# Ledger of designs, part 4: miniprotein binders against Probable L-asparaginase (ansA)

Target 1, 322 residues: Probable L-asparaginase (ansA), of Deinococcus radiodurans (q9rrx9)
Amino acid sequence: MPASLPRLALIHTGGTIASRPSPDGRGLTPQTPPALPGLEGVQVSEHQPFNLPSPHVTPAHMQQLAHLIEQLAGGHDAVVVTHGTDTLEETAFFLHLCLPAGLPVVLTGSMRHAEEVSWDGPGNLLDAAQVALCPQTAGRGPLVVFGGDIFDARTVTKVHTSAVDAFGGYPGPIGRIDRTAAGPQVHYFARPEPRPTFRPVTLERRVEILYAYAGWQGEGYAGALERADGLVIAALGTGNLPPELLPLIAATDKPVVLATRTHAGPILPVYGYAGGGATLVEAGAIPASFLNAHKARLLLLVLLNLGASREDIRRVFTQGVF

## First folded at step 8 (miniprotein)

Design C22 (from XC with L33K E34Q)
Fold by ESMFold2-Fast, scan of step 8:
Structure C22 (fold): chain B 322 residues (1-322), chain A 80 residues (1-80)
Amino acid sequence: as target 1 above (322 residues)
Amino acid sequence: SEEKYRLTIEVEDSPEALREIWEVLRKYGVEIKQFYVERKGDKAIITIEVEVEDEEQLEKLLEELKKLPGVLEVERIEEE
């Protein structure tokens, strides 16, 4: 019996990879989707659910993308998404929360546009397609492929504003792809990990982020709490805040998640002074484990829109994610 | 003020033909928000949703697309 060819869905969402100089001289705008480099023996379908610079991508767009991927799952062996780099990690993490493991999904983009010397778009796109079609990719959930590195959606972060190797995160890549004379070589350094998945219908509930700084006394907290259904605070170090925040957090029934402005490492509620992480968790604050503030925001957003209780939210953050 | 229309374009599957279609859409100020491309042998079928000011702009766009050497057929889809 003849074997069917692998089927790849290529989904374009915008970003620098599709960008060219604006005719009116106002800088770069998303325009023409990049051409997929030649892939012999693969059937390709192409989709564009939206075409936006990634700062304009919202959780509603991320949900639209998740729905499209689910529609494509029955007819395709793998999915590649091209995306702007500024919010790519948030889209990847939203997909990580909402899509079941099984169908390989790889996100990529570029730091340079098509008219720049050493445009990274075609190489990143080819690498992403090869990774997505690699049998060893199965079961790993959504991945980000960039500059030959393979990142897990849970940990990937844009770590540089302008470098070609702009993506990193702690503990770093889970794999790598290299182009050789014998063809692509994919190496994974970690095994696939089980993960919970969530299926919100609407995203009507709101979550805001507050950023702690030296001398902050809770400015903006009351207003944010009035507007939002939950809050994330990018706290100091292992999850510490000024003493003014302790009675404020104790007084609300709305979930308040502690993330950290520190670049790596988990929230650890170990300090017992007023506003120290242990006092805040005792008052009802929820530690974000390893999630940075904007990923913690997406998880909280999803859970609130599922109608999860405060106790369920705490359980997922402390025991279900990392 | 802007109306949405769905088009199906049958085209020779070449990078040149696809680029020329996108260039015409851009020339007419059409923002492509959604599309699907299915490849079938030496041909591709493009299904796109376009936003235009009015039916006169749409008619001009369809005429310009039909003039492209790699375009085999252009159809307007009236599903609504």
Scores: ipSAE 0.013, ipTM 0.519, lowest interface PAE 7.7, mean pLDDT 84

Design C23 (from XC with F35Y)
Fold by ESMFold2-Fast, scan of step 8:
Structure C23 (fold): chain B 322 residues (1-322), chain A 80 residues (1-80)
Amino acid sequence: as target 1 above (322 residues)
Amino acid sequence: SEEKYRLTIEVEDSPEALREIWEVLRKYGVEILEYYVERKGDKAIITIEVEVEDEEQLEKLLEELKKLPGVLEVERIEEE
C-alpha cells in the first residue's frame, strides 16, 4: 500500500445497504457489506464491530463504535460508517457528542437493497467517502451523507419511511455533493462550529421518553421516573404540558427535559398558564433547545453517565452548546 | 495460524464486478485489512491486504475469484 495516500477507515454496522433476501425467503437480513466503487488514490481499511439492523442498535453499540473510531483516529484521515437508516440519526448524534470534531466522520446507508432496481447504496457510500476526504469537511464533526445531501448530526432526522431521499430535518442540509464532469464537488452552506466533547466511561444510567397527547394527565410518569435516572417528555408545541404535570415535575430531583413532538423549532418557555412552558421551567424542567426527543434523550444519557449535576445538565441544554 | 497476504485483482470497472469480488471475500470469511483501487480505462486494479487462516484457504479464495466473469487476473504478492 502506498504510504503517502490518504487513509480512509470504512466501518460496517449493518442495515439495508448490507442486506439481501434471506435464504429462507422471509424478508431482508444484513449479509454482505458494500464495496467502495472505483475510488482512486485512497487507501481503505475495513472494520465490522457489529452487523445489526438499526432497530437493534443500542447506546452500548454506539459507544463501541465511538471507541473504535478513536482507536482508528491516529492512523486515518477520515472515517465512513455504513448504518441502517432507522436509528442512524441517533448513532450520528451520539458520535457527535462523544468524538472530537478533528477527524472527519461520515455516516451513510441505503433505502433500497442490492437486489432492487436503482440500489442507492453504492452511490451513497461513494458520496460519503468523497465528503469525508474533502478538506472542507474538517472540523465539522460527524455528518450524515444521503442522496447527495450533507446533514449536521444535531438536526438530521429520517423524515420518510420509504423515500430514497428519506433524510431531512430543519433547517435542512448544511451542504451538498454533486457528481460533475470535473469530478465530485462539495459545497457547504454553513461554517464549522466549535463544540464540547463528552466522554462517558459507562452507560449504566437510564433515560426514558414520554410522549404527550391531547388528554394526557401524566399517565406513565411515576413508573418511568421510578425506573429511570432522567426523563425526556415530547411535549406540545413550544414545550407545554397539561396542568397535572406541574406538581409532578416540581416534586422530583431527577432531571426532566422538555422536548417537543412538533417537527421543528426550539423549546420556548413563553406560556404562563398551569402546565405552560414558563411554569414548567420555573418548576425545574430543562428545555431541550432545538433537539428532538430521542436526541435530547442521548444528550441526557451521556451527561448523567458523566455524573453531571442537575445544574450542569441544565447549563448544557440551556446554553445550546453541544 | 492467521497470516496476512497481499493480492492484486484486475477486474472490469463496474459496480457489479466489484460487488461480486467483495461477496466472494465475505463468503470465504476473509478479514479485509486494507485496500487500494486504481482505475485504468475500463478496468480497475485492486490491491488488497487480507488475513486468512492458512495458505489452503487462500488458494481456494484465489481460485473462486478467478472464476468470476468480470475478473481478468488475480495474483498473490509475496512478502517477507
Scores: ipSAE 0.014, ipTM 0.548, lowest interface PAE 5.8, mean pLDDT 85

Design C24 (from XC with F35W)
Fold by ESMFold2-Fast, scan of step 8:
Structure C24 (fold): chain B 322 residues (1-322), chain A 80 residues (1-80)
Amino acid sequence: as target 1 above (322 residues)
Amino acid sequence: SEEKYRLTIEVEDSPEALREIWEVLRKYGVEILEWYVERKGDKAIITIEVEVEDEEQLEKLLEELKKLPGVLEVERIEEE
């Protein structure tokens, strides 16, 4: 009996990888999904649960995508998702939280559209498929592959608005794929880590983000707290805010998570002045560990929709196991 | 309230042929709920579920798909 060919599910969600110039000259509009590269020796199934520019993707769409991936898991060796680059890191992190690490899942996209001479779509798609099917990828959970680099969903971020090497984050890639005469070669710089899987049924509970700036005195805090079930604040440096926020945070039973507007590094509650990180954590604020504000929002959203207590939420964030 | 139909398209297995099929579906404002592409040698079989406004739109869509150079056969799957 011959061995079965590897089975890859290719899921299209939209974005620049499928975009063409608009007929009215107003910009790019998604017209077609990307063409598959020549994947000899692989059986491919294609799926399109939605076709949206990534700024229009919501957590409900991310959950729809997670359910489709779970449905496909029993019949496939790997999954590749094509996605718009603007919120790709958020979809990747949502999938990281909500899917078990067993099935390889790789997200990719493109910075240039199909009519440009140096379109990066086919190369990124081929790299993503080869990484997803690589045995060393097993157990690593959802990954982002872009420009030959392999990124962890927890740390990957879009670092440039227009460069073809638009993805990065600190500490940077966890691996790389290179095309050689002997075929594709995948190199990982880090080992996979065990983590829990979170499975919210609904996403009805809400989380908002507030952005701190020089001179901010908590404008928007009361309104956001009234509308939302939890808040994330993109704070200053290692997790510092103006003194006006200290009594506001102390007065609420809703979870308030401190992330940072700094590009890299964890929240460290070291400053003891009024509004310094140590005073805010003592008042009940929850440090986001190393997560940026929008990823901290997704983790908080998932935990609240699981009915987690503030104590449970604090434990998950502070232990950094997710 | 829009009607759903299942189609099977046999096509030459090339990225261009698959792209042209998708462009026709997009041009006619057809919502694609899911599609499955099975590759068999030098051909592919595409099974799709589409949502269209009415049977007139479906007939125009089928006619346009049959005109594509890479398309070998287009068939509507009839329900019982």
Scores: ipSAE 0.000, ipTM 0.245, lowest interface PAE 15.9, mean pLDDT 83

Design C25 (from XC with W22F F35I)
Fold by ESMFold2-Fast, scan of step 8:
Structure C25 (fold): chain B 322 residues (1-322), chain A 80 residues (1-80)
Amino acid sequence: as target 1 above (322 residues)
Amino acid sequence: SEEKYRLTIEVEDSPEALREIFEVLRKYGVEILEIYVERKGDKAIITIEVEVEDEEQLEKLLEELKKLPGVLEVERIEEE
């Protein structure tokens, strides 16, 4: 291969993009990984560390993927990962936390399988590869490319169960790729920002999520706290809970991270009533900044497995150092 | 017709002990207006501002809190 050819690592992990109807009629099962379309003049290496529906992907699999990407970094100019869409945002965020920003990494998938009319797999895969190889992508960390939109790993989320344009998040995409007569055009709306890298060796520590609802009085809290080393609560609005949670949070030495069940916006500890965000933070709760509950869970998981102190955990979350 | 009081409760630092305190407050119809918790080793010191109907309700509340297994001490904070 000429030394001037770009080198792309294509990593398959499973999902609908690789799925076909099973011969037994029991829905869709993982099968042959998709081929990379239409990239003449690119040297491609292919890898498959696992082949799982994304609901079966665990943080241990995410770490295995991160390790593979680091091993490939010295021999490649960019990486594309194909992944099932249900936990794609979690894998993307885990990679964001664990990988240095230098090597371009793009995750993609599909909502339709190869036997469906208007299969979105080839288009998403081509877009992802072109974004990953674009010089402007360097330094941005892992990105999600879907339906021509480019998303930041920290904010991207699956917003629809079945729509082909299933991915969104607030403030929305950070860029876009368009196909033109002159070739692909990549536009970024934001500059890359520096970020730390967190590198846990093991993932033995556990984190659970509790979901607040009208009338919740802390049911499930004690059981979760017994099983886990840390907790995330998807709270109400800007980070509010009923008053029963205040003494419970105050009593534990384990970190309790306060996220919100609201679609978008940061935790703001402004309410002073019993169970209001200000009282919970004073009692020891850690605000999740703008992270949704499942991403806050992954950050807390990574920090606990690094042996981070409770104060270090609070600093990382509250100062947005991730 | 309601009065405000500040209480200091020293408890074993456990979620169960703190939950039982809240259940007693709720049973007696007491509202927590403010709460602060200080941890000290295996203990927690809870300072709460509560609103009660009268002094008799407050005395019953203090007696009930003192009966909880995880509670070590309950004191009313005096005004100067």
Scores: ipSAE 0.000, ipTM 0.158, lowest interface PAE 19.3, mean pLDDT 84

Design C26 (from XC with Y36W)
Fold by ESMFold2-Fast, scan of step 8:
Order: C-alpha cells, then structure tokens, then sequence
Structure C26 (fold): chain B 322 residues (1-322), chain A 80 residues (1-80)
C-alpha cells in the first residue's frame, strides 16, 4: 500500500478566473470554476461557499470563508482560494487576522478570462497549489500568489487596473515560484513571523473610510462618526489633515485611525502645524503603521467586534503586532 | 417562489466530462449556491446546491445531466 498523498482543498469564491463572456454581451459573469491542472499525485477536494465578483464580497463573506478553512484544516495539508482580484487583498488580510499560521493558505485569481489569449488563470492556480504544498510555506499565514510572485497578506495590494502582473505593494513580494526541469522551486526572501490571531464572533460594529483631498474641511466626518463605531481617514502624506479636523478628532471617544492616500510608506507623526500628524496623534488619532486605508479598516473592524478598548486598539496599531 | 435542492453527480474525472456538466447547468440558468468536488481515483463526486424556478425545471435538468456520456449517476438528496 503506498503512503498517503497530500490533500489540497481548492475553494472557489468567484472572479475573472471563473468568468466566461456573457451570452448577452453585457460583460463577464461567474459561470464555471477552472479545473486544477497538472497536479498528479495530489488528492483534491473542491468547495464553493459563494460565487461572487470580488466587488460584491463583504467582510461577512470573508468570515464565512475563514470558518470553512478552519473546518477543512483537520483533513487537508493545504488550501488554495480562487478569488476576484479587486478585493483579494482585503480577503487575504482578513484571513491573516483570523486564521492561525498552521495550515498553509494561498489566494490567487486571474486578470484575463478563460476565452482570452494567454489566460493567466491555470498558471496562477498551479503556482498557488505548488506554493501551498511546499514545506517552506508553513507558518507564514495566508499568502497571495500571482504571476510567479508570492506576497504577504499585510502588504500586498493591486497596483494596476489591467496588467497581468497587477499585484505589488511596498516592499513587494516575499518570495517566488519558478517552474524547472527538476519541478517547482519556491524561494522565500523573508522568514515567517509569529503573530496573534483575532476571532470575532460577529461583525456588527461598523467602520467607515473618509478620503482627504485638497480643500477638504472635514465634510462627511460628523455623519460618518454618527453611523460608525470607528473611522479610518486616508490622510495626506505621512498622516496630515486640514486644521478643522484637529478639534473634531480631539472631541470623540470613538477610534479614528490615520492611514495615508500615499501609495507607500508608514504614517509618521512628524508635522507640528495645526492638523499635522503630530498634533492629530496628540489629540487621540491612531496611526495605521504600514497598513493602507482598507486594510486598516479591516483590522479596526475586527478589533471593535472583539470589544477591544480604544487603548487596546492604539496598542495593536502602534506596536504593529498583527 | 424559488426553490433550493441538493444534487449528487458521479462522473468520470476528466476535463471534458466536467466541462459538459457545467455547460448543462449554464444552459438551464440555475444558480449554484454551493458545491463540493471529491476526486476518487478515475471518478469525481460532485455535490451541488442549486436554486431553480420549480421542481419541473429540476427534473428536466436531472434528465439532461443523466444523458451526458461521462455521467455515471445523478441523485437528488432529500433532507428529511
């Protein structure tokens, strides 16, 4: 009797990788999941908890996916998730926050649909499966594999609307997979990092994002604060806002997290003019560390739904322990 | 007025057989709510939860699936 073969769970959630041209010509709609190619000697189970374009994926769907992955953990050696690319980075980060590092989880998708020349779906799916089954992947938390690059869930972002190598972020990939005559070769440039897990039961607490622009005087802030339990502001540069926001932030007991609309780099509370980052942090604003606005929103959402205090939230963000 | 049903399809595990099944589902316009595919040697067992207009539409779908050359067995799962 041969030894047991590795067991891979393949979870389809929708997106361009599962999309075919609409028969009525009204764009792409999810139709069929792709077959898993070229993995002889692997036992595969396939699952579809939902089938949605990624702009329709909500944190509730991300939590449903996390629960399914935990249910599969006892019977599988690795998990691959196929997902639409527009919110893939948010789902990956949500899973990073909520899942333990024990079971390898890799997310992937495609920029081209099945009927397009050089469809990237099968190649990305094969790469994702081989990365997930690689022993060196253990302990790294959820990863994104796309175009042969391996990305950390905390930093990966979609950097291009239409390029087949659409994923990047700063500092960029943490590894690569190459196809060689000796088989797949996985190279990691960074070591696994230990991290806590956060497991909210419900997601009833709300977090909204506000976007700062030249001439913004805090329009929408009061209304958002009334509806939400916490706010993220995509601020200017290293975390700066107009002076009108300083008394508003000082007056609220709700957490206000400062992220940046800048494409790369951390929040740095260095400017002392009214509305500068140093004055906002002194007034009680919480710097988002290296997280972009939508990932900062997910971390704040998870912490609020765990009943974390404003002080606990500040500590998690400022110490970067996530 | 839409109804939900769970189906089990045993099929030869080939890209062609799986494609033909998905083409039939697409043709009948059924919404696939959940599915699981377990590969067992040269066979696959597909478990699908679908939303259909009525029971007659479901029966027509089952008959079309049974006609596919790669399909070995099609069953409707009754919960109780």
Amino acid sequence: as target 1 above (322 residues)
Amino acid sequence: SEEKYRLTIEVEDSPEALREIWEVLRKYGVEILEFWVERKGDKAIITIEVEVEDEEQLEKLLEELKKLPGVLEVERIEEE
Scores: ipSAE 0.000, ipTM 0.241, lowest interface PAE 15.8, mean pLDDT 84

Design C28 (from XC with V37I A44V)
Fold by ESMFold2-Fast, scan of step 8:
Structure C28 (fold): chain B 322 residues (1-322), chain A 80 residues (1-80)
Amino acid sequence: as target 1 above (322 residues)
Amino acid sequence: SEEKYRLTIEVEDSPEALREIWEVLRKYGVEILEFYIERKGDKVIITIEVEVEDEEQLEKLLEELKKLPGVLEVERIEEE
């Protein structure tokens, strides 16, 4: 029986990797996606479900992308998604929650456009394709590949506004790809983990994020709670808020998830003063585990649109089952 | 007020031919809503969903695409 070539689906969603300077010098506009460079012996199909700068990407677009990837799964060995960098971590995490295990999915993009010196687009795209087709990538869920680093969707975040090595997150990359004279070398530092899959039909339920600051007394909380079906608060340190928030959280039946504005580390409900994490959790607040605020928002959005109970939502966040 | 249409374009598998198609779509102010591209030997099949002002604009677009040297065939997919 003859062997077939590996099959790669390349999905373009927009971003700087596809952008050119505007003729009037007023920023960048989305353009034709780049071709996949320098990959021989691979059968490539190309798709563009949308072409947007990543600040315009919504959870509805992320769900459209997830549905396309599921449709492509039976005909392909791997998927690469090109995406703008500003919300790439959110799209990656949404795909992590909603795609079943099996098909390798790698997201990438670029910090520089094609007319800039040392455009990072072709290198990132080639690295992403080679990681996606690497057998050791199987079972890991969606990954982000950028600047030779391989990141887990749950922890990756954009840590710099303009650096070419813009992606990081704690604990950092789970692997690397290096280009050598012998070809690409892929090294993983962590083993694949099994994970559940969440399959919401609609995304009509709303989740808003509030950001705590020194002197905040809950300004904006009532309005956000009126508009939304659930809230995420980027709290202080290990999950602490001012005392004014304690009775507000206790009074609502809507889920309120505590994330932290701190760059790394989990929510730890250890402080017993009024507004301390322990008092907030006792009042009904849900700790976000290690998720940052915008990823916690996506998980809460998905769970609410599945009709999950408050107790199911607490269990998923608290036990880290995502 | 703008209408949506699905098209198939068969084109020679070259980066230049593909770029020329995208340039024509941009020139005519066509909004590309969705696309997918299938490579088949020395040819590429592009299926696109576009938004245009009316059927007259669509006919002008189809004629311009047919003029491109690398384009082998352009068809409108009729919905049900």
Scores: ipSAE 0.000, ipTM 0.381, lowest interface PAE 11.5, mean pLDDT 84

Design C29 (from XC with I45T T47Y)
Fold by ESMFold2-Fast, scan of step 8:
Structure C29 (fold): chain B 322 residues (1-322), chain A 80 residues (1-80)
Amino acid sequence: as target 1 above (322 residues)
Amino acid sequence: SEEKYRLTIEVEDSPEALREIWEVLRKYGVEILEFYVERKGDKATIYIEVEVEDEEQLEKLLEELKKLPGVLEVERIEEE
């Protein structure tokens, strides 16, 4: 092995990028990870800790992936993870919380499979590898690269079920990669931000999500709170709920985090009617800042498994220090 | 128990060659630990480290790789 070349770890976890039509005609199944196309002068190691459709990926799998990346850090200059797109944003955010900023980590996948015309897998994989190996990527934490866009793990989300450019989020990408006559060009629109690293040993504490809707009176709340150590509610607008939730939230010592079912924007506790965000926060609810419900769940899960107090949890969420 | 081996594979330079090599490795239940590809004209040389169950599996793997279209040479690297 050439010792002077950049060293890339390529980690396969499954998804459409590795999928092919089943021999019996029963749809797509994960089979073969993609070859890395057009990447020269790089030493590549390949790993497959699991091979799952991303709806089957659990936080325990995310932690297994984090441990593998830490083991590979001493022998590699960058890591690329191929992942199914449905929960890719959750895995990316879990890695953001649990990995130190030093080693570049890029996640990617594809919307089309290998036998489909205009398969996006090779292009996304090449882009991800080139971003991961770019010196300006250092210190940015785990990133998602898809369709030439570079996304921050904290804000990236899958915004379309079937479009080839399926990833977005607000405020949008933090950078781009373009293929030019001079070779690949990586442009970042934002500076790297310092952040803490969270290192839970176990993930035994549980967090559930409830989804608010017009006419919801707290159905499912008591059962969820009995089973779980913490709760996330995808609330309405800037963090508002029906009035029935106010006494329920006030009565519990378990952390209840307010996220929003709205596509973009932070929780703002500005409404003073019963169930308005200001009344819920006064009753002890914790605003999720800009995190969507499933990312807020992962942050709460990590903090609870570290033994963080309700006040520590509130501080982390409200100060945006993650 | 598992054993690690270094291989050199010379191929005609095509995207299909790497895919077919990986599919053979997967079929034989081997892990790709590390690889590097060096391209030169119409040819590519793949330097690869694999983990196999035993020497017998390695011998069968080498014969299967040699049968692939576009594979020109497959060699096991032995240094001290």
Scores: ipSAE 0.000, ipTM 0.285, lowest interface PAE 13.2, mean pLDDT 84

Design C30 (from ac2 with R26Y V35F)
Fold by ESMFold2-Fast, scan of step 8:
Structure C30 (fold): chain B 322 residues (1-322), chain A 80 residues (1-80)
Amino acid sequence: as target 1 above (322 residues)
Amino acid sequence: SEEKVRLTIEVEDKPGVLREIWEVLYKHGVEILEFYVERKGDKATFTLEVEVEDEEQLEKLIEELKKLPGVIEVERIEEE
């Protein structure tokens, strides 16, 4: 019997990688990435469940994508998703929460479109496919591959509006892919970690984010709390807010998660002044660990839609079991 | 109003063939709702759900797709 080739599913969701300007004035045309150089020994299937600019991607679309990946899992050895860069980190984290770690899933995109000099799309797509098919990728859950760097879905973030190496996050990449004369070489700097899988049926529960600023006294809090089933606050520094927020947080039974507007580092409830992180946690606020505000929002959204108790939500966030 | 149609296109798996198919669809003003592409050896099979205005537009689309270098066959899938 002939040997079976590895099976790769390519899923296109839109974004700059799939776009180019039309000379006919009809806007950006849908375009799949070019043929994948260096993948001659791979059987490829391609799918497009939707084609959206990433600012139009919602958690419902992320769930649709998760369902498609689950359907493809039995027939494929790896999955690559092409995605717009503005919400790519959010889709990657949603998939991290909702998919088992067994099937390699890699997300990528591009900062430049096909008609721009030094279009980064084909290189990122080839790198993503090679990482996804690498045996060492198994067990790591969804990853983001961009500019030769491999990022963990929990920490990756878009750190620049226009740079071709736009993705980063602290502590930075967990691995790298290099192109060599001997072929692609994948190096991981971190070990894979076991994690739970969360599978909400619906996403009807709502979570809003509030952003703290110098002089903020809780404006918008009451309205957000009325509309939403839980809140995330991008707080100051290690998780500090003005004193006005302390009695507001103490008065609600809805989960309020403290993230930080600081670009890197965990929530540390160390300050004991009114509104300091220690007083807010004592009042019932939940520290977001290392998650930025929009990833903390997605975790809270998933947990609320699973019917998780406030105690379960606190445990997941504080123990970092996600 | 618009009609949804499912097409299967068999092609030689050469660089640029998918781009040429997308260009033809764009020129005819059709929207690609869904697609699935399976590559096997030197061939690829595209299954597309597209939105067309009428049967006349669909026939012109199929004729132009069949003229593309590397296109082997174009079939309309009729669900029965």
Scores: ipSAE 0.000, ipTM 0.363, lowest interface PAE 13.0, mean pLDDT 84

Design C31 (from XC with S14K E16G)
Fold by ESMFold2-Fast, scan of step 8:
Structure C31 (fold): chain B 322 residues (1-322), chain A 80 residues (1-80)
Amino acid sequence: as target 1 above (322 residues)
Amino acid sequence: SEEKYRLTIEVEDKPGALREIWEVLRKYGVEILEFYVERKGDKAIITIEVEVEDEEQLEKLLEELKKLPGVLEVERIEEE
């Protein structure tokens, strides 16, 4: 018998890759799903669970997308998702938390729209499909492919508002795809890591983010804590806050996760002055490991909706196994 | 019933003063809804919005806060 042709599910969610100028002059809106370019010998199925600019994508949409991917898993060898770039890293991380690593899932998008001379959409989409179908991609979980680079969902972030190579993160890409005369070449720089899967049924629990700045004394903390079931604070440097936050964090039984407004690097609770990271962790704050604030929010949201205890939440974050 | 009140607490600006205030509030089952600190030399002025069951519970809370070492003045802010 001849080997079956590989099956790729292409899922469109919107974003600039599907966008063109609005006839009413209001700028760019998602309108038409992009066509998959020049991929021979592959059977493609196409799906569109929603069509939104990525600032309109919510965790409920991310969960809808995860459920669709699980439904498609039995009939497909790989999945590619086209997504708007502004919240793509959040959707990728949500999928990372909720989907088994064994199914290849690759997210991509574009920085320029279809009517621009240097539209990056077709190239990114082709690269994403080729990475998703590459045998070496197995076991790596959801990935982001953009500008020829392959990124881990846990560390990828949009680092520029308008550059075509808008995605980065520290330590940077885990792999690359290059187009050669002999065909596509995929190279990974890191080994796949084992990880748990988190599967909340509903997303009713709320998590809010507060952003620290020079002169912040905890303004907005009490209101956020009243509305939410948990908080993330984008703190200073390695995880430091003003002294006013120390008694506030000590006062609550709700989880408060300490992330950083710094571009890269983990939370290191080493400073012992009042409001320094060591004092905050001693007061009950949970260090976010290497996660930025919005990814820490998604992990906390998922754990709270699973009914995880404060101790379980602390263990997941501090061990960095997710 | 639940009623919200704003309190101004003047304290000596020393480590742990805020924690002592919080521990009294927690002991009386009140939640800190808003928090602001203004530092003035050797003193700090703390403005806190609290939610209490009634005005009688608030009065008992104010009395306990006044007993804390380093607390100089405790006042209820009237809405206008």
Scores: ipSAE 0.000, ipTM 0.089, lowest interface PAE 22.7, mean pLDDT 84

